# Ledger of designs, part 2: VHH binders against IgGFc-binding protein (FCGBP)

Target 1, 184 residues: IgGFc-binding protein (FCGBP), of Homo sapiens (Human) (q9y6r7r2070to2253)
Amino acid sequence: AECQAWGDPHYVTLDGHRFNFQGTCEYLLSAPCHGPPLGAENFTVTVANEHRGSQAVSYTRSVTLQIYNHSLTLSARWPRKLQVDGVFVTLPFQLDSLLHAHLSGADVVVTTTSGLSLAFDGDSFVRLRVPAAYAGSLCGLCGNYNQDPADDLKAVGGKPAGWQVGGAQGCGECVSKPCPSPCT

## First folded at step 18 (VHH; from m6 with E103Y Y105T)

Design q24
Fold by ESMFold2, fold request of step 20:
Structure q24 (fold): chain B 184 residues (1-184), chain A 118 residues (1-118)
Amino acid sequence: as target 1 above (184 residues)
Amino acid sequence: EVQLLESGGGEVQPGGSLRLSCAASGFRFDWYAINWYRQAPGKQREWVSTITSEGKTYYAESVKGRFTISRDNAKNTLYLQMSSLRAEDTAVYYCARDLREYYGTKYWGQGTLVTVKP
């Protein structure tokens, strides 16, 4: 299944639930809630969002995959580039037999032997593909992966901001009015 | 190639009306909020209005009740209907998706001048 974030932003979860959310902090996009299923690799995907002039909306600035004790970051601040553990690497990039990263047009695409695929276009468009082995085990903006779109935000009371895991001081505050209402 | 092309500027009497248009191309117009900004002589560029991809509208207090932002996603076009114009509305008006350069790409236009006669 594939989770997406795009534009100002729109989200579609692994279960097909669609919502909009204009937070400006760092959020959990997807991770196993209580460790991965037996035999599956643990991972964490987070996004960092930003305003880009207007205070009414935000955009995905960067996405970070943590897997195999490494951190891989894709960002609108440096399109078509990849940082691994904070250091820029040459694309295409290979991490042993575990993971490969390459350019596809504007996208940097990271694929793993476990079947995860993460792509970011260096602008706002994130795609995360997660194999079926993780079904029912996931938390974050991408939902719980149980084929029921209706419960994907239930763990945070319908409030996507509940998935905040970080961000700069004062992120997410409405310091000037008007602020948009929370969506979904 | 990303383009945002403003039109509809000109001279107008105080209290008059003017409609600005912005033709957009080179990106997924229906994915993004689109904005109007303006810059008056000797002033910083200021935000005027935003319309989200879903059609929700926001206005700076200085223009609220006088300006109306709208969009036509089928035509990739943004509009600003201005009414009750004042001398302080004199500025170059810019259409913008956002204010960041992306890979050397600009998501704002060259602007259209609106002059409100004294």
Scores: ipSAE 0.588, ipTM 0.805, lowest interface PAE 1.7, mean pLDDT 87
Fold by ESMFold2, look of step 19:
Structure q24 (fold): chain B 184 residues (1-184), chain A 118 residues (1-118)
Amino acid sequence: as target 1 above (184 residues)
Amino acid sequence: EVQLLESGGGEVQPGGSLRLSCAASGFRFDWYAINWYRQAPGKQREWVSTITSEGKTYYAESVKGRFTISRDNAKNTLYLQMSSLRAEDTAVYYCARDLREYYGTKYWGQGTLVTVKP
């Protein structure tokens, strides 16, 4: 199944639930929150979002995959590049037999042996494909992967901001003032 | 490859109207919020209006009730209908997706001059 975030932003979960969310913090996109299924690799995917002039919307600035005790980051601040543990690497990139990263058009695509695939176009478009083995074990903005779109935000009371895992002080959706005035 | 081309500027008397257009190409126009900014001579650029990809609209307080932003995603075109124009609205008006440059690519246009005669 595939989870997507694009534009200003729109999201579609692994279960097909569609929503929009304009937060500017760091959010959990997907992880096995109670541990991975037996035999499946643990991972965490987070996104960091930003305003780009107007305060009315946000965009995905970067996406980070944590897997195999490494951190792989794709970013709009350096399109078509990959950082592994904070260091730029040459594409195509191999991490032993575990993981491969390459360019495909505008995308940097990271693929693992287990079948995870993460792509980012260096602008706003994130795609995360997760193998069926993880069904029922996931949490985050991408939902719980139970084939029921209606419950994908239930764990956070219908509020995507509940998946915040980081971000600069004062980050967040502007909910208390007419946008795009600065929020305080 | 990316272009934003403004048109429709000109000279007008106070209280008059103008309609600005912006033709966009080279990116997924329907995915992004698009903005109008303006800059008067010797002043900093200021935000005027935003329309989101889903059509929600936002306005600076100084133009609320006088300007209307709209978009036609089938034509990749952004509009600004300006009414009740004042001398303080005199500026170069810019169409922009965002104000950052990426690999030498600008997501803002050349601007179109609006002059409101005293």
Scores: ipSAE 0.593, ipTM 0.805, lowest interface PAE 1.7, mean pLDDT 87
Fold by OpenDDE, fold request of step 20:
Structure q24 (fold): chain B 184 residues (1-184), chain A 118 residues (1-118)
Amino acid sequence: as target 1 above (184 residues)
Amino acid sequence: EVQLLESGGGEVQPGGSLRLSCAASGFRFDWYAINWYRQAPGKQREWVSTITSEGKTYYAESVKGRFTISRDNAKNTLYLQMSSLRAEDTAVYYCARDLREYYGTKYWGQGTLVTVKP
């Protein structure tokens, strides 16, 4: 299944639930919050959002995949580039037999041999593809992947801001008008 | 290549009306909020209005009730309908997706001049 985020910003979960969320902090996009299924890799995908052009909306600034004890970061601040553990690497990039990263049009695509795939266009479009093995084991903005879109945000009481995992001091705070709607 | 191009500026009398346009290309226009900014001579840039990708609109207090922001996604065009224009509305008006420049790409146009005077 695939989870997507685009624009200012629209989300579609792994189960197909659609919502908008104008947060400006760092949020959990997807992870096996109660541990990965047997034989599956643990991973964490987070997004950091920020205002662009207006305080009324936000956009994904960066997306980070933590996997195999490495941190892979894609960012609108460096389109078509990849940082691994804070260091820019040459694309295409290969991490042993575990994953590779390459350019595909505007996208940097990171794919594991197990079928996990993260793509970012260097602007606002994030795509996370997750293998079926993770069904029912995930949480975050991308939902729980249990084939029921109605409960995707249930863990946070229907408020996506509940998935905040970090952010700069004062993030999420509206200090000047216009203030964004936190969820639509 | 991302491009925004403003048009429709001109000279108008106080109380008059004017409609600005902004033609966008090089990105998914329908995904993004688009903003109007203006800068008067000797003054700082001022936020005027925002329309989100969902069509929600926001206005600066100084233009609320007089200006209307709208968009036509089929035409990749942003509009600003200005009415009851005042001398203090005189400025160069910019259409902007983002105020930051990334790798030499500007997400705003050259602007269009609006002059309100008798």
Scores: ipSAE 0.863, ipTM 0.920, lowest interface PAE 0.5, mean pLDDT 95
Fold by OpenDDE, fold request of step 20:
Structure q24 (fold): chain B 184 residues (1-184), chain A 118 residues (1-118)
Amino acid sequence: as target 1 above (184 residues)
Amino acid sequence: EVQLLESGGGEVQPGGSLRLSCAASGFRFDWYAINWYRQAPGKQREWVSTITSEGKTYYAESVKGRFTISRDNAKNTLYLQMSSLRAEDTAVYYCARDLREYYGTKYWGQGTLVTVKP
C-alpha cells in the first residue's frame, strides 16, 4: 500500500483515508509503533513541515527515513539530493544489499529489498509504500494500515497534530495572522 | 520551469476597481496555495491575500471587504479582484507560491503595477 502527502498538505493514508493538515512541526509519517512484524525491519518515517508564502498553509520541507541504524533525509531545501546520516551522498546510492536510492525524474526514491519505498519530489510530494507484512502494525499520519480507513487517525483522537514528534521552537503556533484552518 | 506571470495592473481612480491575473505554469497549480503580495515605492513588501489549494481564502486587514482572491485551476490562473481602491493600494502586485528562491527558481512573478490616483 502507499501513503501520500502533497501540496499544502493533503494526506492519503495507507488505507485510503484522506485529510488535510497544516501543521508546521515534525510529525511521524509511519512506523511500527508496537514493533515490526516478525522478520520485518523496523523503520521510522518522519516529515517536517513549514510555511511557504503564507502562515495559512504548510508544506513538507523534509522527510526522513530511519532504518538499518541510518538516517536518510530528503528535503525541499536540496531537491534531488540525499543526506545519509547528515552527509550528502552521490546518487545512485547503495547501502550494502539492503537499501538503494536513485533519481527518477524529480523524485529521489529510496527502496529497501523488503519492499519499503520512499519517494520525494523535492517540493511537496511524498510517497511511502510499505509491504503488506506491516498490515495492522503501523501508526502515524499514514494510518495503521489495517484496511479500515475510518480508524486511521483514531490513535490521536482524529487530530493529526497528535503525531508530532519534534519541531523547532514555536512550531505549531500561529503568531501572526492568518492562521491555518483546522484539519479537514 | 516554474513561472508566475502577473497582469492586469494599471491606473485607476480612487473608488475604482481592477482585476489582476496571475498565470502559473511549471508545477501542479492545483496543489498549492497561491498568494498575493504588494510592494509600494519605498516600502517593504506586504502580504495581501492567500488562497489555499482547497479554496480557503485569507486577507490582510487592509484589504478585507474590498479585495477578492480566487483561482481557476483549469486555467492555472490566480485572480485578485480589487474594488474600492485607495491611494494606499498603489503598489506593484506579485503573485507568489513561495517567497524563497530555490536554486535560482523564483516562485513569484515580475509583478504588475497598480496606481490609484485622481
Scores: ipSAE 0.869, ipTM 0.923, lowest interface PAE 0.5, mean pLDDT 95
Fold by ESMFold2, fold request of step 20:
Structure q24 (fold): chain B 184 residues (1-184), chain A 118 residues (1-118)
Amino acid sequence: as target 1 above (184 residues)
Amino acid sequence: EVQLLESGGGEVQPGGSLRLSCAASGFRFDWYAINWYRQAPGKQREWVSTITSEGKTYYAESVKGRFTISRDNAKNTLYLQMSSLRAEDTAVYYCARDLREYYGTKYWGQGTLVTVKP
């Protein structure tokens, strides 16, 4: 199944639930929140979002995959590049027999032997494919992967901001005004 | 290649109306919020209005009730209907997806001049 984020932003979960969300913090996109299924690799995917002029919307600035005790980051700040553990690497990149990263047009595409695939176009478009072995074990903006789109945000009461895992102090808010009204 | 091309500017009497257009290409227009900004002579650029990809609209307080932003995703075109124009609305009006630039990509146009006569 594939989870997507694109534009200003739109999301579609692993279960097909569609929603929009204009937070500017760091959010959990997907992880096995109670541990992975037996024999499956643990992972975490997070996104960091930003405004790009207008305060009314946000965009995905970067996406980070943590897997195999490594951290891989793709970003709009440096399109068509990859950081592994905070260090830029040459594409194509190979991590032993575990993981491969390459360019496909504007996308940096990371694939793992466990069947995960993460792509980011250096602008706003994130695609995360997760193999069926993880069904029922996932949480985050991408949902729980149970083939029921209706419950994908239930763990956070229908509020995608409940998946915040980081970000600058005061991210995602307009201190003097209700959102989405611009502060300035 | 990303392009945003504004048109429809000109001279107008106080209280008059103009409609600006912005033709966009080189990106998925229907994915993104699109904005109008303006810059009066000798002043800083000012946000005017935003329309989101789903059609929700936002306005600066100085233009609220007088300007209407809209979009036609089939034509990849953004519009600004301006009415009850005042001298302080005189500016170059810019169409922009966003104001960032790195690696040389620009998501804003060259602007169209609106002059409101005294």
Scores: ipSAE 0.615, ipTM 0.812, lowest interface PAE 1.5, mean pLDDT 87
Fold by OpenDDE, look of step 19:
Structure q24 (fold): chain B 184 residues (1-184), chain A 118 residues (1-118)
Amino acid sequence: as target 1 above (184 residues)
Amino acid sequence: EVQLLESGGGEVQPGGSLRLSCAASGFRFDWYAINWYRQAPGKQREWVSTITSEGKTYYAESVKGRFTISRDNAKNTLYLQMSSLRAEDTAVYYCARDLREYYGTKYWGQGTLVTVKP
């Protein structure tokens, strides 16, 4: 299944639930909440969102995959680039026989041999494909992957902001009116 | 390549109306919030209005009730209907998707001049 985020920003979970969320912090996109299924790799995908000219909306600034004891970061600040453990690497990139990353058009695509795939276009479009083995074991903005879109955000009471895992001081979501005036 | 091209500026009398347009290309227009900014001579650039991809609109207090932002996703075009124009509305108006400037890429246009004077 595939989870997507795009624009300012729209989300579609692994189960197909659609929602918009304008938070500007760092959020859990997907991870096995209670450990990976037997035989499956543990992983964590997080997104960091930002304003880009209006405090009314946000966009994905970066997406980070933690897997195999490495951190892989894709960022709108550096389109078509990949950082591994904080260091820019040459694409295509190969991590042993487990993971490779390459350019596909505007996208940097990171794919594991187990079927996990993360793509970012360097602007706002994030795609996360997760193998079926993780069914029912996941949490985050991408949902729990249990084939029920209705409960995808249940763990956070229907409020995506509940998946915040970090962020700069003052980050958040403008949920009440009036919102702060956008800054230039 | 992202491109934004403003048009519709001109000279108008106080109390008059003017409609600005912004033609966008090089990105999924319907995915993004688009903003109007303006910069008056000798002043800093200021935010004017925003319309989200979902059509939600926001306005600076100084233009609220007088300006209307809208978009036509089928035409990849942003609009700003300005009414009850004042001298202090005189500025170059910019259409901006983003205020980022990474690697020399600008996500706003060259602007269109609006002059309000008797």
Scores: ipSAE 0.854, ipTM 0.917, lowest interface PAE 0.6, mean pLDDT 94

Design q24
Fold by ESMFold2, fold request of step 20:
Formats: C-alpha cells, structure tokens, sequence
Structure q24 (fold): chain B 184 residues (1-184), chain A 118 residues (1-118)
C-alpha cells in the first residue's frame, strides 16, 4: 500500500482515504502506534510543512525517516540530496545490507530490504510504501492501514492537526489573512 | 521547463475592467494553488489573490468584491477578472505558484502592467 502527500497539500492514506490539510507544523506521517508487529522493522516518518508565499495553503518542505537509530531527511531546500544524521551523503547510498537510497528522476528513493520505501521529489510529492506486515498497526496522517478509509482520522477526531509532533512556536495558526480552513 | 506567462495588461479608465491571464507549463498545474501578486512603483510586492487546486478562493481586503480569480485546469490557465478599477490598482501583476527559488527554478512570471488612468 502507498500513502501520498502532494501539492497544496493533498493526502491519500494507506487505506485510500483522501483529505486536504494546510498545517505548517511537523506532523507524524506514519509510525507503528505501539511498536512494530512481530518481525517488522520499527520506523517513524515525519513531515515538516511550510507556506510558500500565500498563507492560504502549505507544502511539504521535508520528510524524515527514522529507522535503525538513524535519521534520513529529504528536503525541498536541497532537492536530489539526502542527509543521514544531519550530514549529506553521496547517492547512491548504502547502509550496510539494510537500507539503500538512490536517485530516480527527481525523486530521492529510500528502500529497506523488507520493502518499506520512501520517495520525495524535492518539491512537494511524498510517497510512502508500507508492506502488508504493518496492517492494523499504524498511526499518523497515512491512517491506520486497516483497509477501511472511513476511520483513518478517527484517532484524532477527524482533525489532521492532531498528528502534530513538532514545529516552530505559533505554527498552524493564522498570522495574517487569509486563514485556511483546518480541513474539509 | 517551468513557465508562467502573464497577459492582458494595459491602460484602463477608472471604473473599467480588465481580464488577466496566466498560461502555465512545466509542472502539474492541477496539484497546486496559484496566486496573483502585484507591485506598484516604489512599493513592496503585495499578495492579491489565491485559488487552491480545488477551486477555493481567497482575496486581499483591498480587492475583495472587485476582483475574481479563476482557473481552467484543462488549459493550465489562471485568470484574474478585475472590475471597478481604481488608480491604486496600478501595478505590475504577477502570477505565481510559489515564491521560492531553489537551484534556479522559478515559479513566478515576468508580470503584466496594469495602468489605471487618473
């Protein structure tokens, strides 16, 4: 299954639920809620969003995968590059036999041996592919991965801002007009 | 190659109307909010209007009720219908997807001049 964020932004969850959300903080995109299922890798994917002129919408500025006690970040501020633990690395990049990162067109693609895959085009388009072993165990904007799109935001009362995990003070608030609606 | 090409500017009498167009290419137009900005001589660039990818519209208070932003996603074109024009609307009008520049990519156009006669 694949979760996507793109544009100003649109999201589609691992279960196919579509929504829009214009927050400007850091948000949990996906992680196991209470540790990974038996035999699966633990991971955390977060996004940091930004305005890009207009205050009415936001865009994904960066995406970070935390896995194997490492932090891998892709960003619109340096497209086609990867930081590992805050340090730029040469692509293609190999972390032992566990994780590989490479360029594919505009995307930086990070893949684990178990099939977890994260791609970011250096602009706004995030794709997160998660293997079926994680079904039913996930939290975040990408939903719970139970093949029911209707309940993907239920844990936060239908409010995607409930997945905030960071951001500058005052993020997510209107500082000038126009102020976007929280979600449809 | 990303391009945003404005057209439709010109001179107009007070109370008149103009329709600006912006032809966009080189990105997926229907994914993004598109904006109009303007810059009068000696002033900072001012946000005018935004239309989201799904068609929701926003306006600066100074133009609300007089300007209408619209888009045609099939033609990758953004419009600004300006009515009841005033001298203070004189400016170069820019269309923009966003105001970033990273590694030489620009998501804004060269502008089109609107002059409202005294």
Amino acid sequence: as target 1 above (184 residues)
Amino acid sequence: EVQLLESGGGEVQPGGSLRLSCAASGFRFDWYAINWYRQAPGKQREWVSTITSEGKTYYAESVKGRFTISRDNAKNTLYLQMSSLRAEDTAVYYCARDLREYYGTKYWGQGTLVTVKP
Scores: ipSAE 0.662, ipTM 0.835, lowest interface PAE 1.4, mean pLDDT 88
Fold by OpenDDE, look of step 18:
Structure q24 (fold): chain B 184 residues (1-184), chain A 118 residues (1-118)
Amino acid sequence: as target 1 above (184 residues)
Amino acid sequence: EVQLLESGGGEVQPGGSLRLSCAASGFRFDWYAINWYRQAPGKQREWVSTITSEGKTYYAESVKGRFTISRDNAKNTLYLQMSSLRAEDTAVYYCARDLREYYGTKYWGQGTLVTVKP
């Protein structure tokens, strides 16, 4: 299944639930809630959102994949580039035959041999594909992946801001009007 | 490449009306909020209005009730209908997707001049 984020920003979960969220902090996009399923690799994907042209809306600034004890970061601030553990690497990039990163058009695409795939176009479009093995075991903005879109945000009471995992000081606060709606 | 091109500026008398347009290209217009900014001579740039990808609109207090922002996604065009124009509305008006520049790409146009004078 695939989870997507795009624009200012629109989300579609792994189960197909659609929602808009204008948060400006760092949020969990997807991870196993209580550890990965047996035989599956543990991972964490987070997104950091920011204002761009208005205080009323936000956009994905960066997306980070934590896997195999490494941090892989894609960012609108450096399109078509990849940081591994905070250091820019040359694409295509290979990590011990477990992970591969390459350019595909505007996208930097990170794929694992297990079937996990993360893509970012360097602007606003994030795509996360997750193997079926994680069904029912995930948390975050991408939902729980249990084939029920109605409960995808239930864990946070329907408020995607509940998946905040970090952010700069003052993030999420309305400094000057107009203020973004937390969820639509 | 992202491009925004403003048009429709000109001279108008106080109390008059003017409609600005902004032609967008190089990105999924329908995905993004688009903004109007303006900058008067010797003054700082100020935010005027925003319309989200969903069509939600926001206005600066100074233009609320007088200006109307709208968009036509089929035409990749942003509009600003200005009415009851005042001398203080005189400025170069910019259409902007983003106020930041990434790797040399500007997400705003060259602007269009609006002059309100008798």
Scores: ipSAE 0.845, ipTM 0.910, lowest interface PAE 0.6, mean pLDDT 94

